# VH-VL binders against q95uq1, part 4

Target 1, 197 residues: q95uq1
Amino acid sequence: MSDNHEEESNVPAYVPGKHVSVDQLKQQDAEDEALKRYKESLLGTGVHAPKDDPRKLVIKEMKIQIEGRPDTIYPLDTKELIKEMKTKPFVLKESCHYKITLTFNIQHDIVSGLKQTNTVYRKGIKVSTEKHMLGSFAPQALAHSVTNPRHGWEEAPSGMLARGSYTAKVVFTDDDNEEHLSVEYAFSIKSDWKSDD

## First folded at step 16 (VH-VL)

Design A2
Fold by OpenDDE, look of step 21:
Structure A2 (fold): chain C 197 residues (1-197), chain A 124 residues (1-124), chain B 103 residues (1-103)
Amino acid sequence: as target 1 above (197 residues)
Amino acid sequence: QVQLQQSGPGLVKPSQTLSLTCAISGDSVSSDSAAWNWIRQSPSRGLEWLGRTYSEYQWYDDYEESVESRITINPDTSKNQFSLQLNSVTPEDTAVYYCARETYDFLSGYFDYWGQGTMVTVSS
Amino acid sequence: DIQMTQSPSSLSASVGDRVTITCRASESIDSYLHWYQQKPGKAPKLLIYAASSLQSGVPSRFSGSGSGTDFTLTISSLQPEDFATYYCQQSYTFGQGTKVEIK
């Protein structure tokens, strides 16, 4: 009787808080100076959202970090750069330790309950889907950075069956299931860093 | 230009094995950018994907669940072709069979080249 | 499994007509829907890939659009050679087809 301990990932049921606009937040508790300072610290006094960009989430960079290897950085400031990323797969050596960091700006309003969904494909077939609750993000002067995994490293698959070319899509959605961003990228799993296998 | 040429019998008896071959020209069966598929078409079932074979460091086969126990798709690199074997056929397997090349637009596969089709009738 | 439903199943049109065919997925899919044309006694021919990309050699009167669950193939001006059956495809699932007949 193998007790399959289904580790109930006690992901605390994120109770979507009421969507409170930044403006509503600024108006709430105006009498509490400490709270006002806290809100100002979070919202920044000077984050001028571009008037010509209605996006709430703007991707800036995708960074692939591999233990013992130089970082691979993809700038994502333009649509052209995003397309170029698709043509420049990064390499994961089997059993390597890696993590992915996404850097983005939040504009105009708070994005509540931001969720990242990563789907990986091989030859057009979905091979994995990972969902990560990232939390809520407010507009601020500094770009936000999210790293997956949040702690430690992900281990690249190993073995003959794992080797190959993969494509992936990362999608950012909020509590209202609004899609804020999608990024497609490619990677390969190889036996060695140098192997043009 | 890629061309797919099908061959094989158009008549198979019940319980026998359907066998078809698809010869490839203008591409390689071992191409890492393609997969090689069998699809059938009948009035009752429409277009139905049966399975594929492809090479990526090693050979892989994917089959449709309903035929998985009866189907084999084999590449032949020496002849640059791939075959379909469908065992224990019944009249329900009567269809036009197509070989097709699957290519990819990043996340999705689509069929850009097709064989001419082979009508296979299962009849006693 | 995702089901693909085309509408209509058949339609009659005249040369020069604008024809619209819809494909609905049972659930939301990525914009990776493909369209094929099939003439009697012939294999399907790829028309549109990735919802909106025109296959090489396909006339510009063909276009594809859509996202999520709803996708559309449009023929801006139907030509005599366009009388055929059209299929949408997602992954390994095909729609049931739409027959475009001469009115």
Scores: ipSAE 0.756, ipTM 0.874, lowest interface PAE 0.6, mean pLDDT 90
Fold by ESMFold2, look of step 16:
Structure A2 (fold): chain C 197 residues (1-197), chain A 124 residues (1-124), chain B 103 residues (1-103)
Amino acid sequence: as target 1 above (197 residues)
Amino acid sequence: QVQLQQSGPGLVKPSQTLSLTCAISGDSVSSDSAAWNWIRQSPSRGLEWLGRTYSEYQWYDDYEESVESRITINPDTSKNQFSLQLNSVTPEDTAVYYCARETYDFLSGYFDYWGQGTMVTVSS
Amino acid sequence: DIQMTQSPSSLSASVGDRVTITCRASESIDSYLHWYQQKPGKAPKLLIYAASSLQSGVPSRFSGSGSGTDFTLTISSLQPEDFATYYCQQSYTFGQGTKVEIK
């Protein structure tokens, strides 16, 4: 059987607030091999997590894009790389335009209502907390990517009080408030790029 | 190695200004890896953080909300010390006052060196 | 704003006893909890930072454990100089203290 655009409407609906496993989705349509293969391509053919890795969300990288400058890319696909990120701060010039892209895989089951919470500190005192709803993500072979802001650029703060060294923690939780990942990182806001070698 | 030595009067009348000084040896008040704090302790309130000053690109101050309108913490780089001024004191400000050096474990600060403490009584 | 609760408020122990003090946070604070010892008439002294890291010069009978919301300070064999009040700290908030007294 040949799959085309006319068959894409047969994808089982995601039920908000309730988890449907990959196995359950495949079971529902075992009678139609063509439909089964189409659904498996959407969920990733034979997608399976490594048997000994229980994580639903596996971060691969964080990318800092600054308008007019080379990207800064943090590989995060090992525990060591995640822990190491806090020792490699990035620099933002005052008022620069930037955006952040996260790349991750989803394993085992659908993650519904994924939210990131980013808390920023200056010398141990919390200076901001921001939450972004990322959406729901199914397991698949290709990594997912989310970019904040979704459109345009974010502008870094400016002024003497904005300058300084900052530490931060970003935490990823789902609709059930299960924590999937946390990353500690550092950055500074400076008046110019001279220290960005 | 690092030592903090406090000085200042232990008796202050209500409505006056409490003034204490903390002298630093073995470190610099201008260190960009530390912050310089005042913390007080009373039987009713326990240990209470009051505020800090630190140097990073410029001098910054952070003060606890309940005293923010009455408190000033000043560094003095020439004497390698920092001070506390608490205006308009009342008997509720009676406490042992400590200065402390703050250092950091990434997201969180902790106080690794403390002054000897100064008992300040606010009484007529 | 995160509240810290220490348990117990007071305990009595003999030299040589194993002593355990608990600190509980109202929200997760990862491992960002610190422990202090205070003897009468003295300033607090840092014992443990970041839940389990022993401050230099602190005897190895002191240890800390825990993460998230529940943290423990342990004195494996209580010594005469360990009779004191112990405080936990997170951010700029201290617990109410645990007084360790002689039996």
Scores: ipSAE 0.674, ipTM 0.864, lowest interface PAE 1.1, mean pLDDT 85
Fold by ESMFold2, look of step 19:
Structure A2 (fold): chain C 197 residues (1-197), chain A 124 residues (1-124), chain B 103 residues (1-103)
Amino acid sequence: as target 1 above (197 residues)
Amino acid sequence: QVQLQQSGPGLVKPSQTLSLTCAISGDSVSSDSAAWNWIRQSPSRGLEWLGRTYSEYQWYDDYEESVESRITINPDTSKNQFSLQLNSVTPEDTAVYYCARETYDFLSGYFDYWGQGTMVTVSS
Amino acid sequence: DIQMTQSPSSLSASVGDRVTITCRASESIDSYLHWYQQKPGKAPKLLIYAASSLQSGVPSRFSGSGSGTDFTLTISSLQPEDFATYYCQQSYTFGQGTKVEIK
């Protein structure tokens, strides 16, 4: 079955497959009642989407959890809040243990094969790129959450060469390479937490 | 206004070290908002970034991979300048060498002030 | 590794012409593309940063546009002093240059 996708375009420009809206899926199977019920359970029942918001992925929050310290929470449910991340860097002490949780809603159609690409820079020089497959997400009222790492903790790098200010960009794309979200943010690696005081 | 003034020899023999200096006025080599770069230009390779040094928590350097084994860029805070040393030069290192100040737009750097350039010829 | 190509490699134009130079990246670079002008015997001079932001002291006849992979430098009315070679830059890579000659 093709990706379930609601776009401004009538026809998806993607390979592989044809983009089919939620309504089109239900219409195609009107005579096959068993298949209709299966598709409805997969797609979620009648989840209402805002009429004037075409986004399929709506980010709500990024949370940075640091072992032994209060969480840092970025509300991201407006364009202004997303842009503000550039000016609100978080601090990681070298060798600290941390994890990042993203909370988002899916509306209109299923987003298939969502992947996260995170690129980190030091004063304009790319120092890493990481990609994670997140999966497929159906529209629903309850927000979805994804955490990296899925289990345990990530460890911040250490040493004098690792210390410094970093900028980064995280991008979310689906199997058709449609970009759903892009966030630019900043952080620092320091030898001590004192700079947060 | 920031100005960069280069000095150093224009002729270097093969296998020797190319040494250039860039004196800074109107800014500090220790500025945490800038980085100090060397860039060269030749007909065969065009504009080619070589490396940089900058101060933030400490002094950092970054070098272009193909010259990394031969290059050193050093700041001198007492003279407000920075230098280029390129070891073991060959005729392929013949180029006009520029120093440049780098400034940033969040994810990307650009070069807003340049030295006057020094033509360096590597020849026997 | 992101490759940058400029088009055309050279052009001739008359004073007063609208001139357009393009730069293409092999992968998306958002709006992080910068433009320079270089006259013979001189260092490059920054014209445009971040695709469309005009550097101070640069005449308003220069403008930049584009995002993603395709970028354009435009000179709205070519002047005699605009004879030069123009370079785009992303990260620490420069395009090969576009030489603009006045007819």
Scores: ipSAE 0.626, ipTM 0.841, lowest interface PAE 1.3, mean pLDDT 85
Fold by OpenDDE, fold request of step 22:
Structure A2 (fold): chain C 197 residues (1-197), chain A 124 residues (1-124), chain B 103 residues (1-103)
Amino acid sequence: as target 1 above (197 residues)
Amino acid sequence: QVQLQQSGPGLVKPSQTLSLTCAISGDSVSSDSAAWNWIRQSPSRGLEWLGRTYSEYQWYDDYEESVESRITINPDTSKNQFSLQLNSVTPEDTAVYYCARETYDFLSGYFDYWGQGTMVTVSS
Amino acid sequence: DIQMTQSPSSLSASVGDRVTITCRASESIDSYLHWYQQKPGKAPKLLIYAASSLQSGVPSRFSGSGSGTDFTLTISSLQPEDFATYYCQQSYTFGQGTKVEIK
């Protein structure tokens, strides 16, 4: 009668880090020089958050990278540009390798536990949902960039069933489920790059 | 202007097949920007989507789960129409049947043009 | 399965009244809500698409608002031709309808 003590692997419950304001972090940095240097490296001395923009995350660009093809870049600095992107679908050839990079600024405070949700639609029906944990982001002089996948390439679907027009929505949420970003884009999967559909 | 004209019998016996046709004018059944739907309405069940057919490189059909085993929606490109076939009908299938065009605002489909409706009674 | 619940199921109003109809989804599906008007013996007619966009030819007294799970159709000043049943729709699910009757 071997008492297999199943060691309850106490996976430490991910305690969502207490929302520590940038100001609270600055006060804590008085005691830790290493943390101060890290914060100085992140916050750069000159990043004044716009007083008239309460947003913590501001999208700047979406870039589509396809292996062996030129990059497609969508500037997203304005609401009008975000709307315009919906009318300019990019093309994915079947079985091509691609990745998507989003570039954004963080303002006012650290955004903790940022999660990206990508939902793909075809003819108004959801066909795919992907979730990516991105991590925490602090205000800094240079814009942040996140790429999916983080490593390597995604392969575009192939076959007759995959060909068609798609729409997608990207949503950024923090650990409190606050929505910081919502952008929509369109793409098509084709058999060839030159196919005038 | 898009118009949908329905035709078919208004009386069907139990266990028989309900058959309706929807003729399209001002658009094509093969349009890549639309889907062609059947929706029914009854006092007991309200408005109920039954299914759709559409073309995008190939033909696709989507059906409501509750009728999936009994329903067929077929396009006819030569006549620019699409049909509904519902097999093994019961009195519960008594309703006004509508054909409708589905169009899209990016992520969402909505019904912008409807047929005139056909009252179908299932009775012995 | 998503359920769409309208409130009220019926209401009585007079010409010139402001009318508000609510539609609630059982869950958020990240899809847009649409509104239809139906008169007796007629097919539904599209009024509002994508929560707030007015369909072409629909009077400006109709408006839609809302997000997530809660949506509203408003008629700013009810006209005689507006006595009808109104339906919300999300994906392939319809609300049960709201009948607007003359007082």
Scores: ipSAE 0.765, ipTM 0.886, lowest interface PAE 0.6, mean pLDDT 90

Design A2
Fold by OpenDDE, look of step 16:
Structure A2 (fold): chain C 197 residues (1-197), chain A 124 residues (1-124), chain B 103 residues (1-103)
Amino acid sequence: as target 1 above (197 residues)
Amino acid sequence: QVQLQQSGPGLVKPSQTLSLTCAISGDSVSSDSAAWNWIRQSPSRGLEWLGRTYSEYQWYDDYEESVESRITINPDTSKNQFSLQLNSVTPEDTAVYYCARETYDFLSGYFDYWGQGTMVTVSS
Amino acid sequence: DIQMTQSPSSLSASVGDRVTITCRASESIDSYLHWYQQKPGKAPKLLIYAASSLQSGVPSRFSGSGSGTDFTLTISSLQPEDFATYYCQQSYTFGQGTKVEIK
């Protein structure tokens, strides 16, 4: 009678942080200087909340970094630029090392538990889905920057089966499953950087 | 203008192989901007996608899971056509079969050209 | 798998009537919904792609709208040739169809 003690791995249940509004955070600042400093470190001194832009997350740029290659930068400040990005696929050479950096502003309130979901399609069929927890972000004067992977590089798929054209959608959601942003983009995997195949 | 012309027998015995061909005009089976599909329709199952073939540096095939073990879709570049083979048919495979061209709105495929359809009856 | 639900399954209308057909997805599909018309003994014909884009050669009385989970096909003034079954489609999934019959 072997008592298989299943060690309940107490993975601490990610308790979604209570959505504390910036206004609530400001009101709580009266009591604890340490908390105030922490909040100031998170919120910065200048909550730039444009009155005419209700968005909490405003993407500014997507940057594709490839080892040994120039960066590909997509400005995403306008709806037109976001649409244009779909028509300008970037190229990944098979087995290249790459990373993607997203630059964005947070406005009005803290975005808690920001999650990035990246879904890749090949000719309308989903081929992969990746989810990344980015963390919580407060309004600040400087844009936030998130790089995936956080450390090192991602290796592009290789082989004849990997070569081709892909489309993708990245979606940013918070702990409440509110969608803040979606961006569609295209890329190709090629055998060579010069191959207009 | 793109046209799809289907051919093949309309009667197949149980356990035999259903075989259909779709001839393409006005486009190439090797087009990198299209995929070539088989879809069937029956009163019981409605419109049902079966699978596709397409070329992108190499040939790819995608099949619906329920028929994957029995289905083969083959391109013929020399004749600019593609075929359907469905093995071990049963009366449940009785349907109108369509070939169709798939094109894309970024993340999604849609079918802009269809064959005329072929009624296939599986009967003893 | 995404499920597509059309409503109604059938409707009766007269020539000149405004007809509206709805398609609901089980999850958000953005604008990636397409509409087809099928007449008896014929293959489906593409009407609308990408929720609202009219296919070339389709009469302007046909229109599509919607995003996310809820989509609508509208025929502004039903013509005799419009009595048919209509299908929505997302990826490789089709709706069950809506039959538009003469009243």
Scores: ipSAE 0.799, ipTM 0.901, lowest interface PAE 0.6, mean pLDDT 90
Fold by ESMFold2, look of step 21:
Structure A2 (fold): chain C 197 residues (1-197), chain A 124 residues (1-124), chain B 103 residues (1-103)
Amino acid sequence: as target 1 above (197 residues)
Amino acid sequence: QVQLQQSGPGLVKPSQTLSLTCAISGDSVSSDSAAWNWIRQSPSRGLEWLGRTYSEYQWYDDYEESVESRITINPDTSKNQFSLQLNSVTPEDTAVYYCARETYDFLSGYFDYWGQGTMVTVSS
Amino acid sequence: DIQMTQSPSSLSASVGDRVTITCRASESIDSYLHWYQQKPGKAPKLLIYAASSLQSGVPSRFSGSGSGTDFTLTISSLQPEDFATYYCQQSYTFGQGTKVEIK
């Protein structure tokens, strides 16, 4: 089971709970040059969001890095690819060292107080829940990236009771509890790297 | 077609052990795609999940917290059956007992095949 | 733990009526809710799994809908064999049941 870890924000912090669109933020505060400069630095150099995509958070990729082995990479930039993840489990060998990186874009609006909640199940029974605060993210052209753990490696559990097939759900919510993304995925813990798939 | 057939006595004295058996046809108790459950029903408690057994890499058991000190669910691969043993019964254990096959919709399980039910009365 | 509440506890209806039964979860369970029918002296029978998927062999007059916290089971035209008690289920918890009786 993974330890609880808290991710730090890669965007300068401001008061949580303040939810304003990029356009509204710029329109509301024309009078104070210092506030204007701060807002511009928070929002980055520009916004290049597709006009016909209403999503604020757009996942691009999930990468599983295992020490001493090739990476497993899931492209997730379509609804079909996100749904396919359920049928393509990844394998962790007992006691292996691994880390997981999520890559995503933010568009249209600032997302304040983004939190990642990951829940793991074994055949319908919840076995763990981990919550990580990610911070606030502004729209920008370059993707954001979050790695768990931030430093070093996570170690997969071991022993006969740890082995088996697991399903999981990772959910991204903001400080208003609005759900921005939900991804369901699968993995197994085995004594060896061989697979029956 | 999967069918579950229950057997076992319907009258048990207080402090004794309730024992029931569920015979499976059309599937295997060792299937890694299913789990084998006991569920009971009474007027006061409604439908109440008791526990399950299943095979994946090894045999696993999960029991409802309120009964886990008294319950055992065992598979029998040679007979393609699984059993319920509930120790130290009281009148509060009087119920209709069902065995059920569990299958999964990714994060959640549901019970697609049920045994016929066994009325068990705990009375002196 | 997530608590489930069915509504109503009982209802009276006539053959041919459209009947709806509600199940409410205390927090979001996505679409992971299942429906069962039980007749007196019989085991429960699965009708709907994953909120809206009809189990094989179940008549098409049964349908399920909802996601998140609010779910409904609908019988479009009640038949004599549909007078029964209906249960919702998520995880290893069942609702308290809704008894559908003849008016």
Scores: ipSAE 0.593, ipTM 0.832, lowest interface PAE 1.5, mean pLDDT 85
Fold by OpenDDE, fold request of step 22:
Structure A2 (fold): chain C 197 residues (1-197), chain A 124 residues (1-124), chain B 103 residues (1-103)
Amino acid sequence: as target 1 above (197 residues)
Amino acid sequence: QVQLQQSGPGLVKPSQTLSLTCAISGDSVSSDSAAWNWIRQSPSRGLEWLGRTYSEYQWYDDYEESVESRITINPDTSKNQFSLQLNSVTPEDTAVYYCARETYDFLSGYFDYWGQGTMVTVSS
Amino acid sequence: DIQMTQSPSSLSASVGDRVTITCRASESIDSYLHWYQQKPGKAPKLLIYAASSLQSGVPSRFSGSGSGTDFTLTISSLQPEDFATYYCQQSYTFGQGTKVEIK
């Protein structure tokens, strides 16, 4: 009679920090030097958001990195480029090691609790969903980059069943479930890099 | 232009097998950009998807859960057609049966071409 | 299971009327909604795909809109040939239909 003490791992419930707007942060009493430094660390001294762009998150690039292969880079600065990406699938050889990096700017405010949801489809059927908690992002001079997986490489599926054409959607949402980004892309899994299959 | 022509009996006895065929013109049953579907319609159940067959390096079949144990959809590449077999039919299987081509708008499938429909009555 | 609910189930209208049909999904799925027209004794005909894209050969008086769980089919000016039953579809689930009848 082995008493399996299920240690309830009290993973502290991630209490999403109250979304404090950059404006609210700016209005908080200048008397706390530590808070000022924190604000300065979050709000780089020179990050002016474009006045004509109300978006808080602006995608810039998607990069596909495959071990032993050249990178595939999709510039995403315009709506036309985002649309064009859907017509330019990248190829994954079965069992290859790959990772995907999204580069984006944050504007106007801190985006808190940013979550990435990746959904993959085959012939109109959802085949996988991955969710990644990315964290909070502040406006800064340099674009932010998120890579999945964070460490190492993802292995592409292998076998005859895996080979085919896929479509995918990436969605970025914050703690308030506001959608900041939706991007669609296509890829194929093949037996070889040169196969016209 | 794509055309789908259905054939098969309109009367089936209980416990027997319903068999229909859909002949394809203007496209290939082996098209990698399409899937080939069976859908039925009845007053009680409305439009109901039954299943599909498609080719992508190999053949795949997907079936609706409620009929999965009784249904078979088979392609015939030599005749450029696909068939429906539904075993152990009951009066609940009485419906108009349609074959349809499924195409895709990136993330979703829709049915752009349909057969003329076949009324199948299950009766003793 | 995802349910698609159309509203209304039936309506009466006159030639030239603006007709609006709604379709609600029981849950938001990452799939697009499509619309079909069916006449008595005929197969369904595709009208709109991906919520708002007009199928080739379909008159411009048909339009689709919506996102998430709520979608709409609009006929801007009903024609005699538009008296039919309309269905929404998402994934492999169809709505129950909306019958548009002559007033």
Scores: ipSAE 0.750, ipTM 0.878, lowest interface PAE 0.6, mean pLDDT 90
Fold by ESMFold2, look of step 20:
Structure A2 (fold): chain C 197 residues (1-197), chain A 124 residues (1-124), chain B 103 residues (1-103)
Amino acid sequence: as target 1 above (197 residues)
Amino acid sequence: QVQLQQSGPGLVKPSQTLSLTCAISGDSVSSDSAAWNWIRQSPSRGLEWLGRTYSEYQWYDDYEESVESRITINPDTSKNQFSLQLNSVTPEDTAVYYCARETYDFLSGYFDYWGQGTMVTVSS
Amino acid sequence: DIQMTQSPSSLSASVGDRVTITCRASESIDSYLHWYQQKPGKAPKLLIYAASSLQSGVPSRFSGSGSGTDFTLTISSLQPEDFATYYCQQSYTFGQGTKVEIK
């Protein structure tokens, strides 16, 4: 892959959802410098694919933002840190307002139609499944961030039946249903906040 | 060591209530690390989970869809037992009934201790 | 609901044989698959949990493998006490069983 740093360009439309390799995009632009510059700005001119890491999606962090409280941040940039999430549950107070931000890198190729599927369990029984379309993401040096919900806040459930300990699994797939990441985690819903959250 | 001991009648008339109990030793019915299940077995349907009860913040019940209108599972903390009541039985409810302790591997439960089983025949 | 298919339904084997039994899920269940042994007139007995973890007190000739949709229970050298029916379990669903009979 060549390293082109020029940013100024005429702007053809970028068409998300079509899987085209980075090498193919650069080859297609041999005739038109303006189009080449535009495509390079979309793809990131300094992207270098790690040879030893075949993953297209590399998770870096999950952040739980709770309205009126400090954020809870999980670094996830090692396999060990991802596995540790099982043992470090976060706490949601009933009816609290929260949102979740994921930070990740994309490498090697574009990931089209990234989708998050989150399944929540209570003592082995599935209690909900929720799906979110995250979008399409190109390789770049700087990490991508996605926040759910996109606008406003989500509200934690409430009531005596909602309280308790939960386990969950989140899976990230693309338009071709290829699985890029799976994370198991835990949380609890409580009536009040407690030390050691 | 955990042991589960079942008791209850082996013959029940159609339209009556099937009632079984399971006595626990070596653990507590109110343990927050386990759930207490009823499972039945017949030649035509094999092993079928019926439901469970467990304690965490409060007592919770989960029942299999096909029986949930007829089934009740109750804990008895004073006797360290839990029971099965299945109302309005028919010959299709003829089976061997087991109580079982459930424990967990994060997202999934499995049954590590079982009662001895009770053969229940539903017949006139 | 995830459907579970166990195969074969029955098999005949001799003492000392290596026996394999399979369980297939209709979609991925990672490693959340458990195995039980049942002898006539007795309750099921847990052998393997989480696909490959051996339950305490179970002989090491029993092993489990697999992840995703295809799972295998293996008995490396069949003993007389191993003639029984074997069940897989995922969530609150059991396979239909595999009966291992003496040949």
Scores: ipSAE 0.647, ipTM 0.856, lowest interface PAE 1.3, mean pLDDT 85

